VHH binders against p0dx41. Designs and how they scored, part 27

Target 1, 281 residues: p0dx41
Amino acid sequence: MASFIASDQDVKNFLTAPSMNDQEGIGFAYATDEAVLKALIPAPLKLMAPVVCGYVVHMGKPTFSAPYLEESLFALVSYKDKMMGAYPINLLLHGPGAESGVIAGREGAGIPKKLADDIELRRNDNSATATVERHGKTLLNVSWTAGELNDPSIMKQFAGQLALGKEAEMNSFFYKYDIDQHEDGTNHFSNVQLVATQLRSLADQVEPGNLSIQLESTDDDPFGELKVLKPLGAAWFHFDTSVMFNTLKLDEVDAATTMPKLLTGRYDRSFFNPKAATYII
Below, E stands for the ipSAE of ESMFold2; O stands for the ipSAE of ESMFold2 at other seeds; V2 stands for 0.75 times the mean of E and O plus 0.25 times the DockQ between their complexes.

## First folded at step 13 (VHH; framework vhh_5c3l_4)

Design z1 (at its last look DockQ between E and O 0.27; V2 from the best seeds 0.00; counts 0 for: pae E 2.8 > 2, unsure alone 62.9 < 65)
Fold by ESMFold2, look of step 13:
Structure z1 (fold): chain B 281 residues (1-281), chain A 127 residues (1-127)
Amino acid sequence: as target 1 above (281 residues)
Amino acid sequence: QVQLQESGGGLVQPGGSLRLSCAASGFTFSRYAMSWVRQAPGKGLEVVSDISSGGGSTTYADSVKGRFTISRDNAKNTLYLQMNSLKPEDTAVYYCAKETRYYKYGGSTYTTEFDYRGPGTQVTVSS
């Protein structure tokens, strides 16, 4: 029977490694303003290229929830010139498993997850489209057409990022923090930490092609700040398995310089303006 | 044109085993997740099991977990269901189904969507 008290076996099962199995969709990259992108990257991470990467994917068989759709925009970064990976600026989730995905990611690694109002992902033969909607606008409209990249000169870089049929390890960097309350009722940030999640993924489909992409902003989700200066390329991919096998604590960091770069990906305007109201129908 | 053809059904005693096969053609089989679904007399469709396009991730209905095993051979374009320890409650028409690559949710509940299914194969478990 269900109970508010979990059994010992339930606790044991809860602690198993999470996996984002049967994941597929559109991955993409575009050039953006280097100064704008660099300003978004908290120390000690360093921006590696003036490129925004992203995806819209279906998480078909996650071990912690029902299926869901996920969007992300991320930068390519290094930690101390030794550890390379993705720094996700945002993630938007939609679908029956999305609430569980937000909870798991926020609590597990401080992942900047919010719920989208709608995500659609469709592939037909050698083309695919995706849209992400939140708070009255289509924030992201992406298409992929199999074939030549928009900028073929970067083909070697894209081809080397995903090894077909081989297991690859990838790092993603996030910042975790606590919010503590003073005796007067005001809040402060504490324990601001840089962490890395490590995923072991098996890509069994990678199909490069041409990117078409449009971004839009709302007050809550300013995607348009990351301007598309030049589309570089896209790919359709499928990960048969993708296991998050490790989470590393890397550094403690300064709250005053770090937190301004973290809040928008995690909170809406109502957290910053007590009179703001956002309504979705 | 997508074609799915099930085989391997039949009459079997309780506790027995059957192995279902599904031959697939008209699409790139290795690019799609696949499912076995069944329909018992007078009932709706039940998803029995599904398997990711590469074969590394599987799910099972609670009623068959531990007794049934889904597998695929992408080189042969074939989906399989090994059914062991069969019970009278497993009596149904079993269908092979191709899952969609169109992902859109309009609600709060979990569902599996299919583009196509085969004509089915009858499994009858009776002494």
Scores: ipSAE 0.301, ipTM 0.744, lowest interface PAE 2.8, mean pLDDT 88
Fold by ESMFold2 at other seeds, look of step 13:
Structure z1 (fold): chain B 281 residues (1-281), chain A 127 residues (1-127)
Amino acid sequence: as target 1 above (281 residues)
Amino acid sequence: QVQLQESGGGLVQPGGSLRLSCAASGFTFSRYAMSWVRQAPGKGLEVVSDISSGGGSTTYADSVKGRFTISRDNAKNTLYLQMNSLKPEDTAVYYCAKETRYYKYGGSTYTTEFDYRGPGTQVTVSS
């Protein structure tokens, strides 16, 4: 219905827990420079392995928006050696539901989401490819071919996170913060917090295979900093459901040491470098 | 291994009807869009009709709109084409085709890509 004022029913629907149903695409992992990846991980999270994981997926039936495509690169981390999970470095979204997905994720859990200019995901029989474009470059070009992993030694870890036909719970870690404007117009960070979102996901299709992956950088999205030293493997997967059923507040953290590691996943250089105003979209 | 097998072709007089069927195996049928494609004598391939994986969206070539109806039964792994008011220019070999799974929003003209098609069934419309 057309109104600036939401009904009581609309407000109740808005508060329903989000679910990312009918999600499918390419998941992958590759080895990268340990020192480089470790430097990106804010305290108190600790890097578990010198591995970048990621995906390019179609979110077919999200409960909070129209469908969209999503890319992510993430590290595997622990919190105080007791909670393990993903620390997403970025998420790029494209499609009719993308704007709503960025807003919801940023406001709800501080998820580092930006819009891509284009995402394509294609599967043809036993192979699939995906591309992610932003600001004049293809930041990510990934291919999966059904069959052997590039490195079979990761099979146990890989399989444990995507157990076929069984609900799996996983943590994703994010840093939330407020930006408050002082009376003189300057910005101030406050309430910088480490949180964990908890997801319950059901994978009903997992097809492992060989990964081919290329990354590039722009000034706004330095994907190439996370060099591909060795492709480890990929899979085509389908999640029937993926429900965010809990969010935990874990720690307050220091803004001065933390925010430099958060801003580039959420903002472009023009936001914090006034002379960086020219780029290709 | 993907297998598609068409049936239901034959000789029919102008104005008549035929119903084509395609039995599918070797893939999860309900996850793929499917098409009927035809090749008339001496001509290239023409996409006749397309249907989404769930059956909720269909398209038709202008030459067959209003006369042909595509449908699918995902429980039986079967694709159908009901052909009514047949004309001599509908004479062709009709193929069942499995489309690639493809996601892209905006910008591009979508071209249906097929990764497999069946051996085809002959439809001949002649008096």
Scores: ipSAE 0.262, ipTM 0.755, lowest interface PAE 2.6, mean pLDDT 87
ESMFold2 (binder alone), look of step 13: mean pLDDT 78; pTM 0.786

Design z2 (at its last look DockQ between E and O 0.61; V2 from the best seeds 0.00; counts 0 for: pae O 3.7 > 2, unsure alone 62.3 < 65)
Fold by ESMFold2, look of step 14:
Structure z2 (fold): chain B 281 residues (1-281), chain A 127 residues (1-127)
Amino acid sequence: as target 1 above (281 residues)
Amino acid sequence: QVQLQESGGGLVQPGGSLRLSCAASGFTFSRYAMSWVRQAPGKGLEVVSDISSGGGSTYYADSVKGRFTISRDNAKNTLYLQMNSLKPEDTAVYYCAKETRYYKYGSGSYTTEFDYRGPGTQVTVSS
C-alpha cells in the first residue's frame, strides 16, 4: 500500500548503489578556448586539455527512476596530478525519470543537474542526431556520422578508455555544499567539499565517427561561452551497465572562490535576480 | 529486409507454461534492444517485457513479474519469453519487436516506440 511513511525495506532499497543500465547515445569532443575553460574549473582540480567532452544519451533502465534522456558537457581534469576524470559543467535531463534523476543526483552527489524542456535523440542506420532545448532555444544540436573522426589524432586518446567488452572504472568530480540560514533570514554556504564518484561501466558498442555540433545560449544556460573552435569527433556508444560503486571525499574547499563556479549549473537567473527573465506559462 | 517471426504460442490451461521464440533476420540483432508486446482482444498494445542489446538489463510489466522471463541468444539471433503460471488475463497476441533508437518524450508522458514487429503468435489461456 502507498503511504507517506516508507517501510524499513523501502529505506534499505533507497540506499542501494545506483546503476545507469542500458545507456546509449552520442558522445563527442571538441576543442575550445583554453583560458575560458580553465577559468570554469574550481581548485584544486586542474584542466588536462582545452577540450569539452559531452554526450546526449538515453538512460534506458536506471535502477532509481523511469527512463530519461540526459545531456552533459564536461572537462577532462586531474586531482593532485594523479587522479583523473570528468568534471561535468552541466547536465540537463528530460523524460519520465528526469525529475527523480535531478533530485537523486543533486542531493546524493552534488551533480549539476537541471531539467530540459525537450531532448530528442535519433539514430538512422549509420548517423544520429540529438537536440537539447531549454527556455526558448535549442542549446545543443549535435550529429554523428559513422566513419572518420574530424581529427583522427585523438583516436588513441579516448578510444582506449572505452574498450569493448571490458569493465572500465572512471572518476567524475563534483562539489557538494550546504546552504544554511542565519537568524536574520539570510543564507550562507558551508561544508563545501570536492568529491569523486567512481563508476564501473561495461561498453558493448562504440562506433566512432564525424561530429557536427552547434551551441546556443540563453541567460540561464550559457552554452555558447564554450565555443566550438574545432570539432574533434563523436561516437555512438552503448553501456550495458554503469554502476556508481564508490564516492571519495577529497578536499574541503573555500566557498568564496568555489561557489561562483557552481551556481549556474544548478540554478537559473531568477534565483540571482528574479527580474532577469519573464517566463511564459 | 528486417524479419521477425514469433512461434510457440497456443492453447494452455491456467497455471500452465509456454515458451515463445522470435527468429530475427535482416539486421544486426545483437545491436538492438528487443521487446515482447501483447494485445488482448479489443485493447491497445502493452509492453510485456524488454531486454537490452547485450542481455544484461530487463524490464517486466507488473502484471507478469515473477512469472515471465525474457532472454536472448545473440549467436542464434533469437529472442525468448518463458511464460509460467499463465492466467486467463495473459490471453493475447504476442509480438516480438525491435526497439527504436529514436528517443523523444512528450510533455511528462512515457512513450516507447519500436521500428518493426513480427506478425505475432496467439496465446490463449482457457479452461
Scores: ipSAE 0.388, ipTM 0.789, lowest interface PAE 2.1, mean pLDDT 88
Fold by ESMFold2 at other seeds, look of step 13:
Structure z2 (fold): chain B 281 residues (1-281), chain A 127 residues (1-127)
Amino acid sequence: as target 1 above (281 residues)
Amino acid sequence: QVQLQESGGGLVQPGGSLRLSCAASGFTFSRYAMSWVRQAPGKGLEVVSDISSGGGSTYYADSVKGRFTISRDNAKNTLYLQMNSLKPEDTAVYYCAKETRYYKYGSGSYTTEFDYRGPGTQVTVSS
């Protein structure tokens, strides 16, 4: 029976580890300006390569929501040479499960999620395309064509994460924080922490190929700052299962030096500057 | 030429069981998610269940969850639906469908898409 009050069983289900089952789409990598990318990485994470990785995928059977489409751009980083993994710079979600996915990710692990106006992902035989639209522009237009990579050297960096028929464990790094309001209505950051989520994924399709990619910027989503200097390659993939099996709290970090690098992945410019050229209806 | 052929329908009493099969050809079966959809008399199409290309992830409509089980045999290019504890409400033509790899939301008609569906098999649950 529907109610504002959740049952004990509903609460237990809410706390169950999320799985992103039946996930497929285009993954890609390209070279970018090292100084620009390094500047975006908050301490104590360290950039491992001047490469932006990303994807546009359909999350077909998530355990926490209806299906949705997701875009991400991420850097390859290390934590104190102890752990290696992904640092997502942004994630844009679209579809019937997207609102729930944004809320869950933001609240659970500080994941930099916002809603896209539209995401389209289509595969025809041995080629695929995806587009991501927000606030008047196509921020990302990506294509994969099965066959040769643009630069085969990238395969060594990805081999352990996308091996067919082999379960792979992946780390993703996020910064989690609280925002409290003072008595005068101003905001205060507290509990700023570096966390790592750990995923276990089983890939049953991985089809490498050629990448074509274009990025655009709006005032709210400056994707073009991460310039495409050289496309490296793409792949179509399918993960039959992908389970978040662990989350680790790694460090407390300084708000003043960290928060400037976190806000734009989570908020639009009107939140920072009411005179910004952004419309809201 | 994509071909899907359903079988295993028939007349059954309430509480009974049936197992539907779907033979697939003309495409690489193991690369596609597959679904069972049904159409009751005078109704639109309803997705009953679907299964990921590898078989590890499934979906069931609330009306059949716990009673129906979808499975696939990628070596035999065959999709199955085990239907237990059948009710008169399950009476419908059941179709096997090949799901699309085209994902776009926001169309009023785009909620579940398939590239091809078979001609269907009749299931009638009557005492």
Scores: ipSAE 0.476, ipTM 0.810, lowest interface PAE 1.7, mean pLDDT 88
ESMFold2, look of step 13: ipSAE 0.006; ipTM 0.124
ESMFold2 (binder alone), look of step 13: mean pLDDT 79; pTM 0.801
ESMFold2 (binder alone), look of step 14: mean pLDDT 78; pTM 0.791
ESMFold2 at other seeds, look of step 14: ipSAE 0.218; ipTM 0.716

Design z3 (at its last look DockQ between E and O 0.94; V2 from the best seeds 0.00; counts 0 for: pae O 2.4 > 2, unsure alone 62.4 < 65)
Fold by ESMFold2 at other seeds, look of step 15:
Structure z3 (fold): chain B 281 residues (1-281), chain A 127 residues (1-127)
Amino acid sequence: as target 1 above (281 residues)
Amino acid sequence: QVQLQESGGGLVQPGGSLRLSCAASGFTFSRYTMSWVRQAPGKGLEVVSDISSGGGSTYYADSVKGRFTISRDNAKNTLYLQMNSLKPEDTAVYYCAKETRYYKYGGSTYTYEFDYRGPGTQVTVSS
């Protein structure tokens, strides 16, 4: 019997640590304009390299939903020169579990998730391709071919992030905030804080190779501002397990200087301009 | 060429056990999610269980949870299904299947897509 009232056992199950098990796909890195990327990084995070990393993956057995596909672009950052990790700029989700994935990530850690119109990921033999479509354009078209990286000199820099056959812990940084109303009905941002999620992941496949990548922009998703100056490399990978086991509150930050860097990854232009969307039925 | 060969089926009494095996060749077994799929008389295909390429995560249909255990031995290129507490409704042809690495969805609906499946092995549960 379904009910709007969850049982005590349902509540307990809801509170278990989320895991993104049986995930696989293309991971990649490319060089971009350092000044552009640095400007996107809110204080107190600092950019570590003029590199955009990203992935397109299938989340095969997430503990909170049906399977789904996910894209992300992220920067490599540090917090106070002692804590390093990923700062995701965007995540796009598609598939039967995607709505649940957006809700869980947005509510759990302020993760900048939106829904894509379509994501395709295909591997055949020693090559793979992925596309991400939203609002009339293919925002991302990426391929991997097994073999040599585009720039072999980056091999050492990325080796520690995917330790084959061994659990690795990684940090991802996000900003959470509240939107509250004043007595006059206008809204304001409050409680803007930097958090880190900590993942424990077991990579059992990592197959490096050559990256080919193209980005496009729409008004809602300006992926092309993160220009591909030089493809660096890609890999096909599989995480057997990937558990988000901790979320840390790191800092409270200024809303006025921070929020302009958060909104585009979380909201479409219709939120800023009510005439930005027209629906015909 | 990809080959999948099931074995271990047969006739058993209710409450009994069987262990199905699937020998795989012609592809890198350890790189693929593998599934057991069954077709009961007069029914469509049902995914019974699957197991990730590394063996660390599994899926079971509600009808078999707690009674069936999927496993794999990547060194022997073999997939297994331990079937305990068998019921007459478990009677079906059981297929070993290699899942695709082609992921594309039509919204909130998903389907299992298989590159290949074996010829199947009959499991009959009756007294």
Scores: ipSAE 0.364, ipTM 0.781, lowest interface PAE 2.4, mean pLDDT 88
Fold by ESMFold2, look of step 15:
Structure z3 (fold): chain B 281 residues (1-281), chain A 127 residues (1-127)
Amino acid sequence: as target 1 above (281 residues)
Amino acid sequence: QVQLQESGGGLVQPGGSLRLSCAASGFTFSRYTMSWVRQAPGKGLEVVSDISSGGGSTYYADSVKGRFTISRDNAKNTLYLQMNSLKPEDTAVYYCAKETRYYKYGGSTYTYEFDYRGPGTQVTVSS
């Protein structure tokens, strides 16, 4: 029977490692303005290349929810020149599992997740397209066509991490924080920490090809700030399994210098300007 | 051209077992999630089970969980459904289906979208 009180078995099951199994879609990379991208990356992370990477994928069999679609744009970064990985700037989720995906990611690792109004992903035999819509605009329109990359040089730098039939471990970096309230009712940030999630993924499809990509901004989602200066390439990929097996606490960081770079990916303009709320009936 | 052909259905007593097979051709079988769906008399389609392209993850409907096992052999282009502890409620036409790679949700409800299914095989569980 349903209850607000979880059973001991439910608690035990809740604590199992999450997996994003049967994940597939378009991954891509493009060159952008180095100064703009570098400014978005909080210390102590260091930008590795003036490249935005991203994806639009279907999470087909997540262990924590119904299926959902997910978009992300991320930078390639290092932590102290020893750990390398992704720094996601945003993630937008849509579908029956999306609410659970936002809750899990926000609470588990401070992942900058919001809900999209719509995400579409379609693959024909040798081509695929995806769109991401939020707040009245198409923020991202991306296409992959099987064949040559726009710039093949990027594959030599990353090919070993996506080898077919082999498990690969990948880091993603996020910042977690608490919001505490003073006696006067105002809020402050505390415990601002850099963390890394570690995934072990098995890719059984990786099909490189040509990227076509367009970004657009809204006030809430300034995707256009990450200008497409040069498309580099795309791939269709499938991860049969993808397990988040670890989350590392790396550093405590200064709230004043860090939080301005975190808020937009996590909150809409209504949090900063109450007159920015829009209702359409 | 995509071809899916189910076999292994038949008449079985309650508590019995059957193994369904689906031979696939006309597409790269190992690249697609495959499903078993069924239609009981007077009812709509129900997704019974599916299996990811590499075979690493599966789904089962609550009504069959613990009794049915989906598997695939990508070298033989064949999908399987082992059905144990069969009940009269399992009586249906069982279809092998190839899932599309078109992902768009119209709301809070997930609906499997299939671009092809086979002609089906009848399973009847009766004394």
Scores: ipSAE 0.410, ipTM 0.790, lowest interface PAE 2.2, mean pLDDT 89
ESMFold2, look of step 13: ipSAE 0.265; ipTM 0.733
ESMFold2 (binder alone), look of step 13: mean pLDDT 80; pTM 0.803
ESMFold2 at other seeds, look of step 13: ipSAE 0.197; ipTM 0.693
ESMFold2 (binder alone), look of step 15: mean pLDDT 78; pTM 0.786

Design z4 (at its last look DockQ between E and O 0.69; V2 from the best seeds 0.00; counts 0 for: pae E 3.8 > 2)
Fold by ESMFold2 at other seeds, look of step 14:
Structure z4 (fold): chain B 281 residues (1-281), chain A 127 residues (1-127)
Amino acid sequence: as target 1 above (281 residues)
Amino acid sequence: QVQLQESGGGLVQPGGSLRLSCAASGFTFSRYKMSWVRQAPGKGLEVVSDISSGGGSTYYADSVKGRFTISRDNAKNTLYLQMNSLKPEDTAVYYCAKEGRYYKYGGSTYTTEFDYRGPGTQVTVSS
């Protein structure tokens, strides 16, 4: 684009549905404190299991940006016992496409995205490692080794969820909201609503194995609140395609009871405390 | 230990076609993204195309988009590049390259930092 003014065609292209193609990395699951995890889940979503799932992946060919790396931790939830899926607690992005990915996800779907200082993902033949760094600490350090899961008793359930060569539809739940400014310059939340985004994904590699995982906290990213009580397993996977094909508006929700559970995935302590700084400004 | 061997290059007139092949061994071919890179006389390396390990996601440089097609046969451990509507600007040594699965931005996956590449095959497009 050679102008601050976009063409009509550019505007039309901007509205095309996104696809996250050629993504690969480590997916994992571990058991955590049920009461702690349940407290993080806003109504009307219900926690399905005391399990944190997550991933560290390379988004190789997204349709909306240059490539980037992404981390997420999410809970397994249901909406009214009818619709089940992921409720992401956080996503951290790093790489040349990361800024665009944060902007698109935050503005388009209310996705709790922030930028990481660094993400590294490496696979050797039958093992892989990943690290996620932000604000002076390694928040997440994960390893996968091909072979048996940490808890072999869940192999049948685990394998059934990640079937090779078959397109799968999955739901991710997010809360969207607006921040409106009053005439006196103060802000308030409006239009707080629960949405489900639906993705159609084709996994063409799924290699189960043993999980090793460590979490740490900073004031801005309290990952350690989600303690690793028991690692369950990991897999290396590749999604050839992953297309967002639908978004459903499910409920309007109360701002006072919902927003406290949303802010830390989207904002740092500097938004709450003027003395907290994570960068020199 | 990784071995990559390109073939199928040669001399062709503008508008012609060639099909490059790359035989791979010494690693689990189906687990890796593969690329074609080229080096024109007096130029640096350019990534021409790449293909995901499963074959469903591809990339093409703007200069070749619509004219070149990358493909792979994981059962035969072979990577291909179909080159149509060839132009004099396509004259280069073409290399088959294996990407390492190391992602850290400071060493971009689209730079010339491939794990391995073959010895290359010459493509010359001349009138």
Scores: ipSAE 0.276, ipTM 0.728, lowest interface PAE 3.0, mean pLDDT 87
Fold by ESMFold2, look of step 13:
Structure z4 (fold): chain B 281 residues (1-281), chain A 127 residues (1-127)
Amino acid sequence: as target 1 above (281 residues)
Amino acid sequence: QVQLQESGGGLVQPGGSLRLSCAASGFTFSRYKMSWVRQAPGKGLEVVSDISSGGGSTYYADSVKGRFTISRDNAKNTLYLQMNSLKPEDTAVYYCAKEGRYYKYGGSTYTTEFDYRGPGTQVTVSS
C-alpha cells in the first residue's frame, strides 16, 4: 500500500548506485570558438580543446526511473592536469522518466538538468537523426550517417573515448552548492564544491560517421553561443551497462566567481527577473 | 527483407520446460534489441522479455521472473527463450519481435517498439 512515509527498505533501495543500462543514440563533436568555451569553464577546471562534444540518447533501462531521452553538450576538461573528463554545460530530458532524472541529478550531484518540450531520436539502417525542442525552438538538430568522419584526423581520439568491447571509466565534473535563506528571507550560496562522478561503461557498438548539426538559441537556452565552426564527426553507440560507481569531492570553490557560470544551465530567466513572461498550464 | 521464424513450441504438462528459438535474417541482428511477446486467448500482446543488442541488459515481466531466461547468439542470428516451471497461465502464442529505433514520447508515452514480428509458435500448458 502507498504511503507518505517510506519504509526503511525503500530508503535503502533509494540509496543504491544508479545505472544507465541499455542506452543508445548519437554522439558527436564539433569545433567551436575557444575563447567562448573557455569562459564557460569554472576554475579550477581547465579546457583541454576548443571542441564541444554531445549526445542525444535513449536511456532504455535506468535503475531509478522509467525510460527517457537525454541531450547533453559538454566540454573536455582537466582537473589539476591529472584527472580528465567531461564538463557538461547542459542536459535536457524528455519522456516518462525525465522528471525523476532531473530531480535525481540536480539533488545528487548538481547536474545541470532541465526538461525539454520534446526529443526525437530515429535510426534507419545506416543513418539517424535527433531533434531537441524547448520554449518555441528546435535547439538542436543532429544527423549521423555511417562512414567517414567529417575530419578523419581525429579518428584515434574519437575511437579511444568509446573503447569498443571493453569497460571504460569516465569522469564527469559538476559543481554542487547549497542555497541558504537568511532570517529576512534573502538567500546566499554556501558549500560550493567541485565534484567528479565516475562512470564505468561497456560500449558494445560504436559506428563512426558523418555529422550534420544545427543549433539555435532561446533566452532560456543559449545553445547558439557555442557556434558550430567545424563539424568533426559523429557515431551511433550502444552501452549495455553504465554504472555511476563513485563520486569524489575535489575542491571547495568561491561562490562569487563560480555561481555566475552555473545558474543559466539550471534556471530559466524567470529566476533572474520575476516579471519575465511565464507560461503556466 | 526482415524475416523472423520461431520454433520450439508445443504441448507440455504443468511444471515442464520448453526452449523457444527465433531465426533472424534480412537485417543486422546484432545491432537491434529483440523481444519475446505473447498473446494469450482473449488478451492483448504482453512483452514477456527483451534483451539488448549486446545481450548485457534483460527485462522480464513479473509473471515470468525466475522461470524464463532470454538469450541471444549474435554469431548465429538467433534469439532464445528458456521457459521453466511452466503454468497453464503461460499458454499463448509466442512471437519473436524486432524492436524499432524510433524514440518519441510527445503525444504518447510509448515508443514504436515493434517493427516486425514472426508468425509465432503455440505454447500450450495443460494436464
Scores: ipSAE 0.232, ipTM 0.733, lowest interface PAE 3.3, mean pLDDT 87
ESMFold2 (binder alone), look of step 13: mean pLDDT 81; pTM 0.818
ESMFold2 at other seeds, look of step 13: ipSAE 0.191; ipTM 0.694
ESMFold2, look of step 14: ipSAE 0.198; ipTM 0.700
ESMFold2 (binder alone), look of step 14: mean pLDDT 81; pTM 0.818

